VHH binders against Probable asparagine synthetase [glutamine-hydrolyzing] (asns). Designs and how they scored, part 3

Target 1, 187 residues: Probable asparagine synthetase [glutamine-hydrolyzing] (asns), of Dictyostelium discoideum (Social amoeba) (q54mb4r2to188)
Amino acid sequence: CGILAILNSLEEASKLRKKALSLSSRLRHRGPDWNGIYQSSDSILTHERLAIVGLENGAQPLLNEDETIALTVNGEIYNHEKLREDLVATGKHTFKTHSDCEPILHLYEDKGDDFVHMLDGDFAFVVYNKKANSFLAARDPIGVVPLYIGWHKDGSIWFSSEMKAIKDDCYKFQPFPPGHYFSSKTK

## First folded at step 6 (VHH; framework vhh_enristomig)

Design s4 (from b2 with Y58W)
Fold by ESMFold2-Fast, scan of step 6:
Structure s4 (fold): chain B 187 residues (1-187), chain A 119 residues (1-119)
Amino acid sequence: as target 1 above (187 residues)
Amino acid sequence: EVQLLESGGGEVQPGGSLRLSCAASGFTVSSNYISWYRQAPGKQREWVSTIYSGGRTWYAESVKGRFTISRDNAKNTLYLQMSSLRAEDTAVYYCARGPYYLDSETDYWGQGTLVTVKP
């Protein structure tokens, strides 16, 4: 599966969408693939998948209850059952899927940046809150799952599972370091 | 404020064993990633092992099968059990909160504990 996220772009939304769709095609696997997309006025998240699903529970980007927070993720969260149990106990969240990664959406909503250390997994993800206009990208402690970060001349920050999706548009790009997170609120 | 205090180092012969301890305060070891690092004379600091809640552990290839990381949640203490020690394991050993540094306090490194492996 392929991940692409472009955050805080100055580009017009419809042009940004066309760009993201074009770049996501570089992440496409052999065979019939479907591209999942979540977009705001200045940001876009995509996820490439092998097959269309008729149910919301398997589709990415994953969305919270009011669809203001979106997550595009590769990997697995091993302590997801305990995280889900604790989140349900707060009474604030209704889970929409059985995805191991859905807790990330609700933790980001509740705690902002103060949650990544609670995750036991092999992962690379970008979570975006449209209401707060904030985002966070993270990669697992030992770098099992690939992720790259790039900077664009318009000030936007790009993330992708593969360098080939960002290298032509970003003036600077590098592998995202294992065991780190990048936040729109703290640098 | 985050504080980490290492202990248990010493001199040991090749093939011997030692157990290092790291007493933590200012955060809960069961809810955070915690790691052991080491630094040999004249070399850069290198990662050795990491543990997270639920007992999942990771090891550098050079120590895999010989070292075991563990914790005691009630004592808020991290351990590194070292066996089959080699001359190449001679280093000052440090514990650190992380990965995922959330604030400047998480870069705290204690004075470390020296492990010397010699005949």
Scores: ipSAE 0.071, ipTM 0.507, lowest interface PAE 5.5, mean pLDDT 82

Design s5 (from b2 with A60R)
Fold by ESMFold2-Fast, scan of step 6:
Structure s5 (fold): chain B 187 residues (1-187), chain A 119 residues (1-119)
Amino acid sequence: as target 1 above (187 residues)
Amino acid sequence: EVQLLESGGGEVQPGGSLRLSCAASGFTVSSNYISWYRQAPGKQREWVSTIYSGGRTYYRESVKGRFTISRDNAKNTLYLQMSSLRAEDTAVYYCARGPYYLDSETDYWGQGTLVTVKP
């Protein structure tokens, strides 16, 4: 599976979309694939995966109830049942999928950046809130799932499961450190 | 204010045991994932073990079966029980609350606690 996210780009939306689709295709596996895309005026999230027989997981990027928060993720959240139970008990959220990663959308909405410490899993993800114009990227404490971060000269921040998707466009890029998160609340 | 204070280090012979402690204040250990890291002489800091908020534990391959991470929620303290210690376990050990904010220039780890394994 492949993820790509470009946040806060100054590129025209149509050009950004074409670029993201082209770069995402570099992450495709051999055989049948499908992709998903979520876009705002200045940001875009994509997900590439092999077709999977089964309906336990929703199509990615995953969306919250009003589709203002989008998540592209690789991995698994092992304590998802407890997180889901607690979120349902608040009465504020209606779950739309069977994905173990859907709690991330609702936790980000309710708790902001500090929710990442609640996750027990092997993961790499980017969650984006179009309404608040905020985002957060995180990688599991051990670094089981790959993720890279890049900085573009126009001020946009790039994230990808593979370096090859960002190295040609970012003036600086590196592996995303295990156990870290990056938030739009930077200086 | 978040504070973590490591203790329990010392000198032991190969095959010996030590229990490290990490006293936490300003947050609750049971609601966060917390890790032990170590830095051997002349090496970069490396991850040793993590305990998640739900209690699941993970270990670096080289310490699996020899080290045990645990916590005492009432004392708000993290532990690392080390057994069958080897010369290569010699390092300063640090505890750290995760997740860490990327792009921070802050060193979140305090002074740590030194473990020396010598015959």
Scores: ipSAE 0.096, ipTM 0.516, lowest interface PAE 5.1, mean pLDDT 82

Design s6 (from b2 with I34M)
Fold by ESMFold2-Fast, scan of step 6:
Structure s6 (fold): chain B 187 residues (1-187), chain A 119 residues (1-119)
Amino acid sequence: as target 1 above (187 residues)
Amino acid sequence: EVQLLESGGGEVQPGGSLRLSCAASGFTVSSNYMSWYRQAPGKQREWVSTIYSGGRTYYAESVKGRFTISRDNAKNTLYLQMSSLRAEDTAVYYCARGPYYLDSETDYWGQGTLVTVKP
């Protein structure tokens, strides 16, 4: 599985979409694959997955019930059952999938940046809230799942599971440090 | 204000055991990723172990089966139980709080505690 996210781009939406689709194709693994896309006026999230894995967990990017929050993620959340139980108990959320990563959408909606410490897993993800115009990227404490961050001259911030998807377009890029998060909202 | 204070280091013979402590203030250890790192003389700082907020633990290959990370929520303290110590475990041990904000200039590392393994 591959992830790509481009946030707060000044590029025209249709050109941004063509670029993201082209780059996302570089993340494909052998065998049949599916490519999912979520786009706003200035941001785009993609997910490339092996088609035979986790079909019952829903297609990515994962969406909250009103489709204002999107998540592209690689990995697994080990404490997902406890997180799901606690979220259901609030009465505010309807789960749409069996994905162990769906709690991330609802936690981000409810708690903003402060939810990352609640996750027990091996992960790399980008979650985007179109309504709030905010996003957060995070990588697990050990760095089991790869993630890269890049800065573009137009001011956009790029994230990808592989360096090859961002190195040609970003003037600066690096591995996303293990145990870190990056937020558009927090200072 | 976030503060981390390590203790429990000292000299020990090969095959011996030590328990390191990290007293935390200004935040709750059970609500954060907590890690131990170490730095041997002339070497780069290396990761040793992490405990997630949910309690799952991870270890560097070099210490698996010999070290155990744990916490006492009532005392707001992180521990590292070290057994079967080897000369190569000699280092200053640091505790750290995560997750870290990528653009943060804040350094949430403790002062460190020295562990020396000598015959």
Scores: ipSAE 0.041, ipTM 0.426, lowest interface PAE 6.3, mean pLDDT 82

Design s7 (from b2 with T50V)
Fold by ESMFold2-Fast, scan of step 6:
Structure s7 (fold): chain B 187 residues (1-187), chain A 119 residues (1-119)
Amino acid sequence: as target 1 above (187 residues)
Amino acid sequence: EVQLLESGGGEVQPGGSLRLSCAASGFTVSSNYISWYRQAPGKQREWVSVIYSGGRTYYAESVKGRFTISRDNAKNTLYLQMSSLRAEDTAVYYCARGPYYLDSETDYWGQGTLVTVKP
């Protein structure tokens, strides 16, 4: 599984798309591959999977009901059943998949950045709200799932499951620290 | 307003036990993951243990089998039971609500409680 996200780029959207698709192809494992993409005018999220599991099983990027919030994620959320039950009880959300990660979309929508503290899992993800032009990237407290962060000269921030997808384009890059999150609202 | 307040530190002889407490306000311990960290004089802060919202626990290799993290949801309090203490466990112990902002100082940390292990 491969994650790539480029946020707040000054590059033309069509050029950004070509770049992201080219880079995300480097994250593919040999075998049956599936590539998902979600794009706005200045940001793009991709996900590469070894096998197509269908929408009910977490085809990515995952989308909320009106498709304004997108999630690309690797890992597992262990307390997902309780989170799902609580979200359903609010009456505000309709779940579209059986993915243990779908609660992340709805929690981000309802609670903003603070929701990350509610997760029990091994994960690395980027969630993006195109209407608010906000995003949040997070990695589990132990660092079980890999994630890298990079800074580009055009002001964009890059996230990837593998350093090789960002190394050549970012002037600075590093492993995303375990137990941290990066929010577009923090800077 | 988020606050964390540690207590329970003190002096103890090698092989002894102590129980640290972390009283939380402004958030619910059962719906967050919370860690214990420690910092010895002149050294970097190191992670000790975490309890996730769902109750899963993890420990640094140096304390595994000797320390136990737990919580009391009714009291909104986190605990660290320490046994078989060694001189190397001497440090100020902090509880912290994670995860933390990258490139930010808005981490929710307590003020710490000192543990001294000496003969």
Scores: ipSAE 0.020, ipTM 0.455, lowest interface PAE 8.4, mean pLDDT 82

Design s8 (from b2 with Y58F)
Fold by ESMFold2-Fast, scan of step 6:
Structure s8 (fold): chain B 187 residues (1-187), chain A 119 residues (1-119)
Amino acid sequence: as target 1 above (187 residues)
Amino acid sequence: EVQLLESGGGEVQPGGSLRLSCAASGFTVSSNYISWYRQAPGKQREWVSTIYSGGRTFYAESVKGRFTISRDNAKNTLYLQMSSLRAEDTAVYYCARGPYYLDSETDYWGQGTLVTVKP
């Protein structure tokens, strides 16, 4: 599985989309693959996976109820059942999938950045809220799941599961440190 | 507001043991990751151990097998049990609600507690 996210780009939406799809294809495995995409006027999230893996309950990017929040993620959330139970009990959320990562969408909507502390998993993800014009990228403390961060001359921030998807376009890039998160609402 | 307060540091001989505590306020330790970090004199902060909200624990290779992270949910307190202490373990130990902001100097960090290992 491969993830790519480009946030707060000054590039025209059509050119951004073309670029992201081209770069995302570098993360593609041999054989049939599925590419998912979510885009706003200035941001785009993509996900690559094998065609036969969980179409009906795991298609990414994952979306919340009104499709204003999107998530692209690699990994597993081990405490997802308890998170789901609590979210359902609030009466505010309806789950669309059986994905263990879907709670991330609803928690980000309800709690903002503070929710990342609640996750028990091995993960790397980017979650984007179109309404709030905010995003958060996170990597678990072990760092088994790869993630890279890059900075583009137009001011956009790039994230990818592989360096090869960002190295040619970002003037600066590095491995995303384990146990950190990066928020558009930085202090 | 989130606050963390470390305690339990002191002087100990090589091979000795010490237990550090981190009292948390403003959030529940059982529902969050909590991590221990340390900073030796003149060095950068180094990650030591993390306990996930679900109870899974992880350790830096330098302390694996010697240190144990745990929590007491009723006291809302995190612990670091240190054994077989070495001179290289001398540092100020901090607890933090992790993960923390990339590029933030400090956020959700405690004040620290000094551990000195010397003969």
Scores: ipSAE 0.102, ipTM 0.512, lowest interface PAE 6.2, mean pLDDT 82

Design t2 (from a3 with D103E F106T)
Fold by ESMFold2-Fast, scan of step 6:
Structure t2 (fold): chain B 187 residues (1-187), chain A 119 residues (1-119)
Amino acid sequence: as target 1 above (187 residues)
Amino acid sequence: EVQLLESGGGEVQPGGSLRLSCAASGFTVSSNYISWYRQAPGKQREWVSTIYSGGRTYYAESVKGRFTISRDNAKNTLYLQMSSLRAEDTAVYYCARGPYYLESETDYWGQGTLVTVKP
């Protein structure tokens, strides 16, 4: 699986989309299918599969009920059953997939940045709220799942599963440190 | 208010053992992932071990097999049992409720506890 996210870009939306599709294609190896793209006026999230998978696990980016929150993720959330049970008990959410990562969408909506410490898994993800124009990227404490962060001269923040997708466009980039999160909100 | 207070450090000879403690308040250790980090003189802070809310544990390669992370839910306290200590384990040890904000590492700021491994 390949992920790419570009947040808060000053580029025209159509140019941003073409650039993201071009960059995401660099993540493709023989055989994997393109799964999807989610875009707002200034941000874009993409995800591609490394294997053919049925829709019961949900196509990425994953979306919440009104499609205002999108998630692109690699990895697994091991305590997802407990998180799902607790979220269902609130009566606020309708789950759309069997993905172990879907709770992330609902937790971000309900708890904001504080939710990240509730996750037990091996993961790297970007979750974006179009309505609030906020986002959060996180990587598990072990850091087995790769993620890179980059800063662009126009003020946008880039995230990718591979450095090669961001190195040519960002003036600064680095591996996203394990056990950290980055948020558009201040703590 | 979230607080984490480390203790149990000291001087020990190579091959020796120490148990570090981290007393937590303002949250429950069984409901969060909690980690041990260390910082040796002149080096960057490095991750040592994590225990997840469900009890799963993970270790840095440099300490795997020698250190054991655990918790006492009744005391709301995290532990790091260190054995077969080496000179390179000399560092100030910090416990932390992860994850940490990338551009502002303040979540785990505590006084830490110094471990010195000397002959």
Scores: ipSAE 0.133, ipTM 0.524, lowest interface PAE 4.8, mean pLDDT 82

Design t4 (from a3 with D103W F106T)
Fold by ESMFold2-Fast, scan of step 6:
Structure t4 (fold): chain B 187 residues (1-187), chain A 119 residues (1-119)
Amino acid sequence: as target 1 above (187 residues)
Amino acid sequence: EVQLLESGGGEVQPGGSLRLSCAASGFTVSSNYISWYRQAPGKQREWVSTIYSGGRTYYAESVKGRFTISRDNAKNTLYLQMSSLRAEDTAVYYCARGPYYLWSETDYWGQGTLVTVKP
């Protein structure tokens, strides 16, 4: 599986889409893969998955009820059942998938950045809210799931599961540190 | 609003034991993950242990099998039981609502509690 996210780009949407599709093709492993895309006027999230990954867990990027919040994620959230139970009890959310990662969408919507402290898992993700024009990227404290961050000269911030997808376009890039989160509110 | 206050440090001989406490206010420990970190003289702060909201625990390799992290949800308090202490465990110990750090965060750690292991 592969993640690519480009946020707050000044590039025209159609050109950004072509660029993202080209770059995400570099993340493919041998075997059949599926690609998903979520795009706004200035941002794009993509996800590539292996054929063996369950379709019943929902196609990525995952979307909240009104499709204003999108999540691209690799990994597992171990306390997802308790998070789901608590979210359903609020009466504010309807779950659309069986994905253990879907609580991330709803928690980001309800609690903003503070939700990251509630997660127990091995993960790397980017969650984006197009209405608020905000995003958050996070990597688990052990760093078992890879993630890279890059800065582009047009001011956009890039995230990818592999350095190969960002190295040619970003003037600065590095591994995303384990046990950290990056918020658009503090960039 | 959120506060964490460490206590329980002191001087101990190699092979000895100590229990550190971290009193939390402004949030519930049972719905968050909480970590212990330490900073030895002249070194960077390093992660020691984390307990997740669901109760799962993780430890740095250097302390695994010797330290035990736990919490008392009714008292909203985090603990670190330390046994088989070594000179290398000498450090100021901090608790934090972690393990996640915001990229721009600086100097948000409290005073900590000093543990000194003297031969």
Scores: ipSAE 0.018, ipTM 0.330, lowest interface PAE 6.0, mean pLDDT 81

Design t7 (from a3 with E105S F106T)
Fold by ESMFold2-Fast, scan of step 6:
Structure t7 (fold): chain B 187 residues (1-187), chain A 119 residues (1-119)
Amino acid sequence: as target 1 above (187 residues)
Amino acid sequence: EVQLLESGGGEVQPGGSLRLSCAASGFTVSSNYISWYRQAPGKQREWVSTIYSGGRTYYAESVKGRFTISRDNAKNTLYLQMSSLRAEDTAVYYCARGPYYLDSSTDYWGQGTLVTVKP
């Protein structure tokens, strides 16, 4: 499995999509793969997995109720049942999938950056809110799941599960530090 | 206002045990990620263990099976139970809030407590 996110690009949307599809192919391994894509005017999120076991787990990127917030994630959230129960109890959210990662989507909408400390898991993700024009990337406290961050000369910020998806296009790139999050508010 | 105060260090022989405590004030341990780090003389500070807000625990490879991180929510205190201590465990042990924030300036560190493993 692989994730790629390009945020706040100055490139035209159709060209950005073509680029993201080409780069996502570098994340493919042998055998059949499923590719998911979510795109706005200046940002794109993709997710690749070798196979989807049961549609009840949901296809990625995951979307909130009105499809204004998208999440691409690798990993597992172990306290997801409690988070789901609390979110349902607010009356604000209806869940679309049985994915353990769907709470991330709804927590970002409700709490913004502050929600990250509520997660108990091994993960790397990018969540994007096109309505608020904001995004957040995070990696678990130990760095169990890989993630890289890159900066492009057009001003876009790139995130990927593998360095090979960003190294040729970004003028600067590095491993995303464990236990940190990067918020569009801190750019 | 936010403070972390370590205690429980001391001298112990190889194979012995110690329990370190970290008293927190200005925030709630049950709603934060809290870690233990250590620094041996002349070496860089290294991560030892973290307990997540939800209670899940993680350990550095060098201490797995020998150390146990825990907390007492009523006392707002973090613990590190150390067993089967080795000479290489000799270090000043620090507790810290995090590591979940990008800006390290938001992290709070205690003053440390010395653990010396001597034959």
Scores: ipSAE 0.005, ipTM 0.255, lowest interface PAE 12.6, mean pLDDT 80

